# Miniprotein binders against a2bj90, part 122

Target 1, 235 residues: a2bj90
Amino acid sequence: MSRSARRKTSALNTVLRVVEVFASIQGEGPFTGTYSVFVRLAGCNLRCPFCDTRYAWSLEAGKPLGVEELVEEIARYEPSLVVITGGEPLLQRHPLNSLVEGLESLGLRVQLETNGILPAPARDEQLWRVYHVVSPKDVPVRVPGAKLHPSWVDYARATGRAWFKFLVANEQHVREVAEYVAKLGIPRSRVYIMPLTPEKLDMKELLELHSRIASLAVKWRLNFSPRLHLLVQLP
Short names: E, the ipSAE of ESMFold2; O, the ipSAE of OpenDDE; V2, 0.75 times the mean of E and O plus 0.25 times the DockQ between their complexes.

## First folded at step 13 (miniprotein)

Design JX29 (at its last look DockQ between E and O 0.80; V2 from the best seeds 0.84)
Fold by ESMFold2-Fast, scan of step 13:
Structure JX29 (fold): chain B 235 residues (1-235), chain A 83 residues (1-83)
Amino acid sequence: as target 1 above (235 residues)
Amino acid sequence: NPDDEDEAQWLLKLARIYQRAAEQAARRGDYDKAIFYLDLAVELLEEALELLSNPEIRKQIEQELQTVKERIEAYKKKLEEQK
């Protein structure tokens, strides 16, 4: 086969199980307010009781999409940021690295959202070069089976491309987060606390919870992540 | 202490928000989610009790706390039956 035909055949054999692709505003973390395309990958290695996206837990929830096809779909949105989320995106690590390579070749900024159970990227992975928001589920929400892989702390120190985002309800949760990140040596500048919002809050309740958690972020000298999309009623 | 009273009132309000979320989850058969939110409500009610000294208010919250704990046990039984 010619070089082009061989490359085309190889690309067609790289497939991701994708639940949904949609445009919105990144409502959370260090890139809050950015026009983004969200790519939700299927499959998860946790069963968080507070999970809002239970429909993505199974790999079978995802439609098989070739990496090249997915890159083209994402590019049509002309996003400022591509947010790859799931389930747990690192469950599809091999084709995910290929997706990141394709997106990076177009100059697109990529952010991965991960629960951090699986290891952080190695230097020879395409994933090494993109941004990561790690959402540990061991503290304070204590999800069974959730343990942050220690390599994420090393990755954050080495690259400056990882942040740690924690769901919190009250000051005791913030205290637990502060103790956790101090023990692991995670700099406060890399830590976000975010309100633990249940479904069907009215706007007054949602705003009050945001206000209370933001005040705790100031008190504890941590960064605050809103859930901006909920406040402005976007997906 | 006015700051403790404001904090206690917020903790009670948030506990009731999570209790409402638990009830909604239970109606869908999501007993794991219901238990999670009720456990949060227990923590918040216990924190509010530490800040409140009025015996009548404390007794009402202690009764609410007992009701929440009983609901958790009922949902744990439901969750086991689903398996």
Scores: ipSAE 0.759, ipTM 0.901, lowest interface PAE 1.0, mean pLDDT 90
Fold by OpenDDE base, look of step 14:
Structure JX29 (fold): chain B 235 residues (1-235), chain A 83 residues (1-83)
Amino acid sequence: as target 1 above (235 residues)
Amino acid sequence: NPDDEDEAQWLLKLARIYQRAAEQAARRGDYDKAIFYLDLAVELLEEALELLSNPEIRKQIEQELQTVKERIEAYKKKLEEQK
């Protein structure tokens, strides 16, 4: 391989398309309440009608940022967790592995948010070491082209570092989630249901919806994910 | 267990929340999002009808459900016109 080919491959692995970086509280999933830096990556392989971050769907919506510079920016916040989110972070898999390596070298914990369409991390990837919250888009709400890659179930079993988060509106959705995870052999302890909140809910409606879905979580013996950031008016 | 009536009233309320969200999306030209929320409203209205026993209330909800379905078809046409 020529020096030029190595430089091009190295350069491709060192730049991320980043929409935004901000500090907040993780509002969702197993790390709810954790002081976190969010890195929203650009580009998505889905077009979910209910997506709150449609502005991140295009790769062009992100600015190119070097991995080293991004690590330094994140580190300045002294986060308890780094949350990699976006459209679909795994579309930038190569530079994302480099980012994870940099963050892990500083002793920072990393959690990825993914739609689970792309394969789970392999053992030789830096991404293998981090936590993953997989949000399937094939159940109960069906987004065209969404299918959970089976390797996520294997990854969850092998590592204990994956959870599955599902948007639900009613008991029928919770039933469909319960059937889906049972069929895939996903333990209930790894499953979170989260209220499907429309935009611009008032606080009373938001709280009532959280209460109803939390009660269903107990009834169905599933974990509940709040949308805590919405409840406490954080980004 | 919550009273089936309390659950039905909640489902109706949530369906109306999604209908409002759909109308807001449609006003922005986001017909994909509007249809999505109306589909959810249909599911919730249908579930509420399973719990409701009062014939007059049922009739009102059936009419609401029909109106939502008609609105979905109208937004599907508008979504096709945008393509």
Scores: ipSAE 0.869, ipTM 0.948, lowest interface PAE 0.5, mean pLDDT 94
Fold by ESMFold2, look of step 14:
Structure JX29 (fold): chain B 235 residues (1-235), chain A 83 residues (1-83)
Amino acid sequence: as target 1 above (235 residues)
Amino acid sequence: NPDDEDEAQWLLKLARIYQRAAEQAARRGDYDKAIFYLDLAVELLEEALELLSNPEIRKQIEQELQTVKERIEAYKKKLEEQK
């Protein structure tokens, strides 16, 4: 079987554990503002204390869905972007590649959100051709076990399809991010800093934190990511 | 230095936002989240102290910092008991 034929067959026969599928706006990173369908996959290899989606940590939180059925459900939304998130979606790498194959066959644009612990896509994976927003959790927030796999830097340079996004609270965090990305050779154009927002902030607090972190992004010549969905009260 | 005092006031405000978030997390039993936010509050309070010179204000912040550190230790004990 050819590589393409094998991937087509796999899309018809695989299952993903899915927590939720919903339409919203991508609120973070380079695709901020895009009408998107989110596919939240179950399972995570981290237990970040600040995680907003703890309900997706366990693989048991997901319902088994066939990839073909999932592709059809996603397509009905007519999304401008399909955001695959989780937990950590790369824990379900094999069926995830099948999902990407199905979405690509319909011409749908795909973005993956990952903590970057598992390796970047290989050239022969369907995931090679999609966009990735990588959120390392070893700096500045220092989640145990969260070391970024070095292949993500190579992947970003080879493809131009990966960006790196960091949660920050203050200038010292931004300094740590700047030092980290310089050490790894990640260019500033691929780096986003984003406000570390706790739950239950009122709108004034949200705006003040956004303003302060955006000013730091300008000062340090880094890209700024809002948490736009919080500002406009979408999921 | 007025710029330093303006920055210190923001750092204090943010530290108190994180302390509030920590208390809410602890009320739900999420002691890992509570500790994370209190650790951030410690960093912010310490940074604010470096910018302020008024002894009475500094004393108040040092007392706040001590209280936060004690809460961190209490929550660490609670987290271990959950394991």
Scores: ipSAE 0.833, ipTM 0.928, lowest interface PAE 0.8, mean pLDDT 92
ESMFold2 (binder alone), look of step 14: mean pLDDT 88; pTM 0.868

Design JX3 (at its last look DockQ between E and O 0.95; V2 from the best seeds 0.87)
Fold by ESMFold2-Fast, scan of step 13:
Structure JX3 (fold): chain B 235 residues (1-235), chain A 83 residues (1-83)
Amino acid sequence: as target 1 above (235 residues)
Amino acid sequence: NPDDEDELQWLLKLARIYQRAAEQAARRGDYDKAIFYLDLAVELLEEALELLSNPEIRKQIEQELQTTKERIEAYKKKLEEQK
């Protein structure tokens, strides 16, 4: 490896491209209702048509921030949970492991939001020890190029630190999810279904869609994830 | 069958919600999003037809389905024009 390439690689281990850092309430998944700091990383390996955060798709959308500076910024919020999201945060895997190490050293709880295309953490990664909410985009929403990496199922079984969150519109989608997770051996206790909410729903429509999907979760014996931030009008 | 009637009503309502979302996306030039939501509306309308036996109502839903498919083709052309 040349000296110039090594310097560039070393920089990538300690610098993240960050779109935004903000405090809010985690509105989704197993930690719904938790006071959180959201760290949105730039870059994504999908172009989901329903994506609400298209501004994060390009790596160029993110400003370079050193891991140490970012840890200090996050710590100032005194969060109960640090949510690392973005486009796809695992695209910045190396500096992300360094960020996680810094956050864990402060005793902060970390949750990663990922599309699950890239492999799950290995045992020697700092990411092995944090929580992961995996949002497969191959079922039921059938995004081109999406395919869940099978290592996520192994990771979930080995650690108990991964959950699988699926966007659903109707009962046929829930059936597809149930068949998908059964085939892959994902325990129902690790599965969340969440309403596929298009933008600009009025509150009555938003509540009805939540109610319908929640009822399906009970019927199919799966967990339900709201989109609480939409219901309470937070970012 | 009361459960089938409720399901039918919900499928039609949800299809129209996604059709409205598609129109809103199209106004912003997000034709990929519009196509995605119209594809969902097509699936929902097709499911509704499976629950529907009244020939007059079936004809109305079949017409709505056809119109939705035509909108998808129009938005595909718009998406190509953006390139």
Scores: ipSAE 0.739, ipTM 0.883, lowest interface PAE 1.1, mean pLDDT 90
Fold by ESMFold2, look of step 15:
Structure JX3 (fold): chain B 235 residues (1-235), chain A 83 residues (1-83)
Amino acid sequence: as target 1 above (235 residues)
Amino acid sequence: NPDDEDELQWLLKLARIYQRAAEQAARRGDYDKAIFYLDLAVELLEEALELLSNPEIRKQIEQELQTTKERIEAYKKKLEEQK
């Protein structure tokens, strides 16, 4: 195909439904503090009651956007990290792999945020080579139907490119997380606990909750994830 | 014990933070979110009761727990009405 025809064919076959693209700081998990571009994909296979991004639940919330156009938009931000989030990004797996290919061709580092219900990437997927932060919703927050697919543990062991992040409110939740990850064979070095913060906490409450959960992380020898963007009031 | 007293005060404070979050969610009609936060508050209040032996303080927390459970049932009815 000519360059013109190839570009037309790529646009027709590689479309993502995108809710928003914006620059901010990655506030959670192993890349906390990194200047990032967030790409929020539409659609989710869960309806978590605590979800802060309910506006991304429906596929109809996203506008169709060609992968090539999206790569160009992302590149203009000159990000240190591209965070693919949503909803649940793996609902759009095929065009997502195309996006990852485009971002990698420009040397851009990619991290996916997922609830882990759908299987981990296969070795022949572009997603195999990127970083993943997996947030299981079956423990301790007990969202119905939110069972972690076992392939994520195998993927994490095989690649070293996945971490597991859990929302917790108290020590009982941390104990549940510790038991859960031990049963699944997830090493502590790959586990983050993060404060379960409702909307509209004042700064004093937010800091106190962070302090309490961070102390528990030390006590239980787990990694602590802040919600840094909340502390510094960024999106 | 000072550590138990600090933990008790934190458990109660956090339960009330979640109760407030639930009220805010309910005002928006997000009854599923409200129920989620009240369930957390119930867990925290039950944990606080495990630290207590003073009958008057226990009675106060047991009343708060009962009120919270009644709110959960009321919000469950509201959630069903949205179906």
Scores: ipSAE 0.853, ipTM 0.934, lowest interface PAE 0.7, mean pLDDT 92
Fold by OpenDDE base, look of step 14:
Structure JX3 (fold): chain B 235 residues (1-235), chain A 83 residues (1-83)
Amino acid sequence: as target 1 above (235 residues)
Amino acid sequence: NPDDEDELQWLLKLARIYQRAAEQAARRGDYDKAIFYLDLAVELLEEALELLSNPEIRKQIEQELQTTKERIEAYKKKLEEQK
């Protein structure tokens, strides 16, 4: 294999399309309250009508960044967690594994956010080692083309490093989530419900919605995910 | 039941929150988002109607529900015109 062929294959696996990199507090899921660097990757396999990051749907919306450069940029923030999000990060699976390898080599913890449509990490992927928050888009809200890949249930069982986060508006949605996770054999301890917040809520309405959904989480014995960043006015 | 009245008032409030969100989305031409929030408002209004015993309030919510459904159909047409 010529030196030129190795350089071309290495170059394709070392570049990510990145929309933004910023430091904030993780506002959602099991790592809520953690000082985090967010890496928003470009491209999504869905078109969720409620998506707050529509600007990330196209791969072309991201800038090409080298994995090494991105690792250095992330490391400068001294994060307690690196959150990889975007449209759908797993669309960039190959360079994403290289990114994870780089970050883990520095002792940084990594959490992926995914819609769960693409297969879970295999044991030979660097992504196998990180934490995953899977946000299914088939229950209780139904996005066309959304279906949870069954391998995420297996990955969650095998590793204990996956959680499932569902958007809910009312008790009926919470019931549907409870039925769905029971049917799939997902332990309730791995399930988070999160309020479906529209844009531009006032703080009183936002807090009341959080309170109502949190009460339902207790009633239904599920974990509650806030949208903490909205409550504390962080990005 | 006082708990049912609190729940009813909350459902109506939340429906109106989603209706406002839908209107804001529609003003931006985001008709897919507008439809999504109106569908949620419909679900909440239908649930509220199950809790309502007062015939005058029931009639008002039924009218709000009908108007919401008509707006959904109007936004579906606009979404098709964008394709």
Scores: ipSAE 0.852, ipTM 0.940, lowest interface PAE 0.5, mean pLDDT 94
ESMFold2, look of step 14: ipSAE 0.825; ipTM 0.925
ESMFold2 (binder alone), look of step 14: mean pLDDT 86; pTM 0.842
ESMFold2 (binder alone), look of step 15: mean pLDDT 86; pTM 0.840
OpenDDE base, look of step 15: ipSAE 0.852; ipTM 0.940
ESMFold2, look of step 19: ipSAE 0.827; ipTM 0.924
ESMFold2 (binder alone), look of step 19: mean pLDDT 86; pTM 0.841
OpenDDE base, look of step 19: ipSAE 0.850; ipTM 0.939

Design JX30
Fold by ESMFold2-Fast, scan of step 13:
Structure JX30 (fold): chain B 235 residues (1-235), chain A 83 residues (1-83)
Amino acid sequence: as target 1 above (235 residues)
Amino acid sequence: NPDDEDEAQWLLKLARIYQRAAEQAARRGDYDKAIFYLDLAVELLEEALELLSNPEIRKQIEQELQTTKERIEAFKKKLEEQK
């Protein structure tokens, strides 16, 4: 194959379907409070009933953007963290690895948000080098079809670059999470519980729910993830 | 026990928050979301019953639990109609 043919094929294989790109504060997980740019990729392999981003479920919801164009757009924000989310970003794995390569070449820190159904990165993927927040949907929220791929536990142990974030409403959910992570051999230091916030809570309700879940995190010796962006009214 | 009473009051409040969310979802035709939040409300109401011994209060919560379960079944029928 000629260089021109190789370049054309590579360009076609480095197109992502992107729903939105915006700057905000990372409100969740281990990097809570970080000035971030969010890249929401289209397509999802789940239909979670509590999903607030149903507009991203279809791959067709995304605008096709070349990796180089997207890297340039992200770089203009000068972010401390690039959060790649979706839908399920691993559905677009091949061009996603190219995006990560471009972002890392600029020294940007990258975090992937994933439901963990698809396998964790292999050592030869660019995704091996970045941070991953895995949000299992099999426990406690019991979404049909949502089984965590076991390779995520191996990846977390091998790299120290994965955390597991669980939506919880009450202490029974926290107990289920504790049993689940113990069974899988996930260290408590890698586990976050986060309040399951429905739409249109007033600020007092939102704060009370956060307070109650945070207290359970202390009681069960797990990490707590707020939904800080909701508390400070950012996107 | 004052701690059990405080916990039960919070569980009831949270159950009602999820019931309100379910009503809002149902108004938009999102019956899957409504059912999900009502299922959470059922769990919370059941947990509150375990913490409460007063028969009058327990009876009120048991009635609320039954009404919530009936709403879930009605929304399941609506969801089936949506293909």
Scores: ipSAE 0.735, ipTM 0.894, lowest interface PAE 1.1, mean pLDDT 90

Design JX31
Fold by ESMFold2-Fast, scan of step 13:
Formats: sequence, structure tokens, C-alpha cells
Structure JX31 (fold): chain B 235 residues (1-235), chain A 83 residues (1-83)
Amino acid sequence: as target 1 above (235 residues)
Amino acid sequence: NPDDEDEAQWLLKLARIYQRAAEQAARRGDYDKAIFYLDLAVEILEEALELLSNPEIRKQIEQELQETKERIEEYKKKLEEQK
């Protein structure tokens, strides 16, 4: 039957390619310090040179998991926050909306981490109702192809559920971020600058870089995001 | 100016942190990452030079800048070979 075939076809949208699921502390952004479960989805539409999760770039890096199975696995952690990250999780938008619906039905708070290239959620998506930390890669780190979709600014203004988190190395980067967010009309209260930490920093270097970027946040009147998990040596 | 000298010392340290990261990335064959961090190091070293007044130190940093730019070109050739 046609209806049976259509139900099987729609079920294809209930499978996500998942790289890893693990409990940790959210180390970044507005929910820093929150006991979280992280869901890393496979696939990415960028090839950021500084990327620490290159293993997630390909969709083939992900194991196919049903949405219902994934919801049950997440729930067993009893998290205060579910962080959906990747790669770029919006590449799997259709089953991701189903995942969010399942998680919300359990009363779980959901945060999406996205590069912001793909459009922000529409009002009829389940994703409209959850939190988003958007990490533009066009400024200041200048990743090719990384233009922020303008709908994210509209979404942030309409919902109050999006923040913009920028990687910075020095004061010139902070200046570029300040100019960028002013041009786009992003309120400074929704902007975080975060240190661009290369791999294998010792703890003294890591702390010093954090201190310097935090000082710039004060000077430029922006919010500061640590990378707390690195400072406390959690995944 | 003592504040400029302290800032310059931090920038030199920061540039060397990124240079070390580039070297580690290159050892893994991640030449795109190595180039990215060396480009940052060049930018930061140029910023430090604006704050430095000692001619001997400036000469050393100008030498380090030139060597870093040469390493970027070397890694660009390695990256092209991987494509």
C-alpha cells in the first residue's frame, strides 16, 4: 500500500548519524558550568583549519541511531542540559527536529551549537523553541564559505534564544567582532568572545590566554566565554 | 613605555604559542591548520613590532617574521601536494 510505503519513507527522517554521546560540563557560552549531555552529530559544511573535531566532518563518521533510541540514551544521563553539536547539526535538520520534540516531551532543556551558515529555525519547527549558540566563522577567523545566514539575527531578536560566540586571538580580532556585530545589529548583550586555544597548551598558557581574552571582553564591553572543560580537563 | 613593553612581551609569547601549534599540526600532516596558526603568528608578531622600541630585539623579531613567512610558503606547497 501507498500509505505503508509513505510511512516507511517518513521513518528515514527519524535516523541521525551520531558520532558520540557523553556527559560533561558545558564549558562555553551562556550555560557555562551546566551538567550536560553532549550529542555530536556527523557531517559538516565547513573545513575550519583550527577544527579539533575533524573526525566528525564526514557523515560516514556517524553511527545511524533512531530518534527514539537516542532520546532514551540521553534521558538515562538525567542531564540539566542537552547540547546538540557536531559537525554541523543542521545538516541533519529533519530528524533533528524529531529529536528535539522527543527531548522537549521529557522536559529537557536543549541547546544547539551551530556555525550559522544554514537558516535559523522557522516558527513551525521544533527547533524554534530551543536555545541556539551560533558560532560565526566568517569573522574574525575568515573560514572560506562561512557567511552567517541573516535569519539568525532575526531569530535572535524575535525569540531571545540565540547568542553569538566568536573565536578571538588578539585585540584586532575583538575589534573586528565589535564592528561585525554593530553592522548586523546584534546586541552586545548576546555576543561572547572566546579564546582561540590551539591543541596541547599547558595549563599556565591556557589560563593566561583565557585571562587576556577576558580582559579584552571587559575593555570592549562584550561577554566572555571560557573553555571551562579545557581548564578542568573534561571532554 | 613599560605598558607597551609588557604588551609586546605577551604578544611575542602568544605568537610562539601559535608557532608551536603550527609545528605540531605539521607533524601530523595538517598543513591547513599549520598555515592558519602561522598566519596568526605573523599578524601577532607584526603587532608586537609596533610596540617594540629596542632595535636589536626588533631585528630579531623581523628575522623571526621572515622565517615564519618562509615556513608558510613551504607548508602551502605541502598542502598542494596533498590535493
Scores: ipSAE 0.667, ipTM 0.868, lowest interface PAE 1.3, mean pLDDT 89

Design JX32 (at its last look DockQ between E and O 0.80; V2 from the best seeds 0.79)
Fold by ESMFold2-Fast, scan of step 13:
Structure JX32 (fold): chain B 235 residues (1-235), chain A 83 residues (1-83)
Amino acid sequence: as target 1 above (235 residues)
Amino acid sequence: NPDDEDEAQWLLKIARIYQRAAEQAARRGDYDKAIFYLDLAVEILEEALELLSNPEIRKQIEQELQTTKERIEAYKKKLEEQK
């Protein structure tokens, strides 16, 4: 069988519903400032009121792309980091593991962004070996149905490859985050708080929210995540 | 006193950012988003009240808080109508 025929067969067996692929700077979390390519997968198991990517909620919003084709598209950007986001990317777990395998075979560093409702990777998954930024939606923003799966805490302790990033708007939210991570045994060094920024803020308002949450991060001894892409007007 | 007053004024600015965002969401018919942002504004206004001791300022913020809660209830009715 030729490579082309094999690649076509693989694409049919491992297909992802992809909303968009684009280059930018990672604006959030532990890899802030990194030249990245973003892969937004379709489908989400939550309906967060503050969601800015509602166009990705349905699986039907995604174009079917074969893993091999997607790997080649990503590689053309020559990124320092591949950020797989969504919706909720773990809804497409099987083909996602195949995508990760293809990306790692090219020496590319991969970061997943997940709401953490679905279980953390098992040791036999390709996803076990990549970085994960888990964004719980049960605390403090209290999205219905958004319970963090306990396996993410075990995964973080076992691998050192998960961080927990929380959207916060006020000091009560930060207190709730501090209590939550202490109860679960999550080290503060793996915890980020990030300002909850509504759409269409002007620069002064955006800086005001960033300044407030950064000040609270210092006070509560937690890491701060900006939303750098918004501050520098990138996608 | 000065530190508490400065922090309270900062919180009032933040609360009003969320209130403006809620108004913009409501104008687009996005009442779930509007309710969410107004609920954040309520929490922040309540935090500001804990820092304020001036009776006149407290009364003004208590009125703003009540108006915000009434707006939340109005938007909940609008959201029900969209179902």
Scores: ipSAE 0.734, ipTM 0.891, lowest interface PAE 1.0, mean pLDDT 90
Fold by ESMFold2, look of step 14:
Structure JX32 (fold): chain B 235 residues (1-235), chain A 83 residues (1-83)
Amino acid sequence: as target 1 above (235 residues)
Amino acid sequence: NPDDEDEAQWLLKIARIYQRAAEQAARRGDYDKAIFYLDLAVEILEEALELLSNPEIRKQIEQELQTTKERIEAYKKKLEEQK
């Protein structure tokens, strides 16, 4: 390979395919309410029928951005939290670790959102040190191919930096989640149930779903996750 | 049981939210999404039936269940046509 070709090949390891970058409020999970910058990475290893972000499924939907450029763009927002989401961000694992390194060097706090199919971070990865909200799709919604990798439970125990969030619609779903997390040894304090919310609901419908699932969370002694950004009409 | 009746009424309300969402998705041609929401509505209607005791209401909901299952099969055919 020529020197120019080798340098171009090496530079590919510092590029992410990015669908969008925007400021908003983290509306879900343990960091609900935090002023955040969202980085939506392209590509997904699932095709969930309920997905709100189908436009991020294809890797081709993303614009290639250099990691250094992306860090600078994110920093200009002065976020309290950087939320890396997608698609499935771990499909771009190598440059994602570079992004995390850049963000941490500036003292920015990072949270990853993942469907948990790919393994949890290893101790030598930059991703080891960030927060993770893992949303398994094998229970209760039963998306084909959506097996949670067992390393996420080990990671959560070792680090205390992972939480598990489940989409639910009824009490049977909550029962299935409770059985699932008990079987895997995931403590209730790390478990969130969140209402499965179709697109374009009016406010009354949104509140009805939230109210029902919140009541079930109390009944089953699980944490409740809203979709706060929908309730306050933010992206 | 009055508490069961109240719970059933809330379940019916929730099921109808998903039924409307399914119809909206189907109008856009998103039949995989429509089927998912109708399957969910079926589960919730079945849960409500376990709590309802009024035989007239039960018969109406059982008919709604059957109609919904027929819509699911129709949307599955439309989804295959899109493939």
Scores: ipSAE 0.754, ipTM 0.886, lowest interface PAE 1.1, mean pLDDT 91
Fold by OpenDDE base, look of step 14:
Structure JX32 (fold): chain B 235 residues (1-235), chain A 83 residues (1-83)
Amino acid sequence: as target 1 above (235 residues)
Amino acid sequence: NPDDEDEAQWLLKIARIYQRAAEQAARRGDYDKAIFYLDLAVEILEEALELLSNPEIRKQIEQELQTTKERIEAYKKKLEEQK
């Protein structure tokens, strides 16, 4: 391999397209309540009708940022967790592995948010070491082109570092989730249901949705994910 | 257990949340999002009907359900016109 080919491959692995970096509380999933820095990556392989981050769908919506610079920016916040989110972070898999390596070298915990369409991390990836919250978009709400990659179930079993978070609106959705995870052999302890909240709800309506879905979580013996950031009016 | 009626009233509130979300989306020309939320409202209204015993309330919800379905078809046409 020529020096030029190595420089091009190294340069491709060192730049992320980033929409935003901000500090907040993780509002969703197993790390709810954790002081976190959020890194929203640009680009998504889906077009979910209910997406609240549509501005991140295009890769061009993100600014190019070097991995080293991003690590330094994140570290300044002294986060208890780094949350990598976006459209679909795994579309930037190569530089994302470099980012994870940098963050892990500082002793920072990392959690990825993914739609689970792309393959789970392999053992040789830095991403293998981090936590993952997989949000399938094929059940109960069906987004065209969404299908959970089976490797996520294997990854969850092998590492214990994956959880599955499902958007639900009613009991039928919760039933479909319960059947789906049972069929895939995903333990209920790894499953979260989360209320599907429209944009611009008032606080009363938001609480009503949370209350309903939380009650269903108890009834169906599933974990509940709030949208805590919305409830406490954080980003 | 909460009374089936209380549960039905909660479902009706949730359905109306999604109906309003759909109307807001439609006003912005986002008919894909509008259809999505109306489909959710249909599912929730159907769930509420399973719990409702009062014939007059049932009739009202059946009418609301039908109106919601008609609105979905209207928005599908508008979505096609945008393509």
Scores: ipSAE 0.806, ipTM 0.922, lowest interface PAE 0.7, mean pLDDT 94
ESMFold2 (binder alone), look of step 14: mean pLDDT 85; pTM 0.819

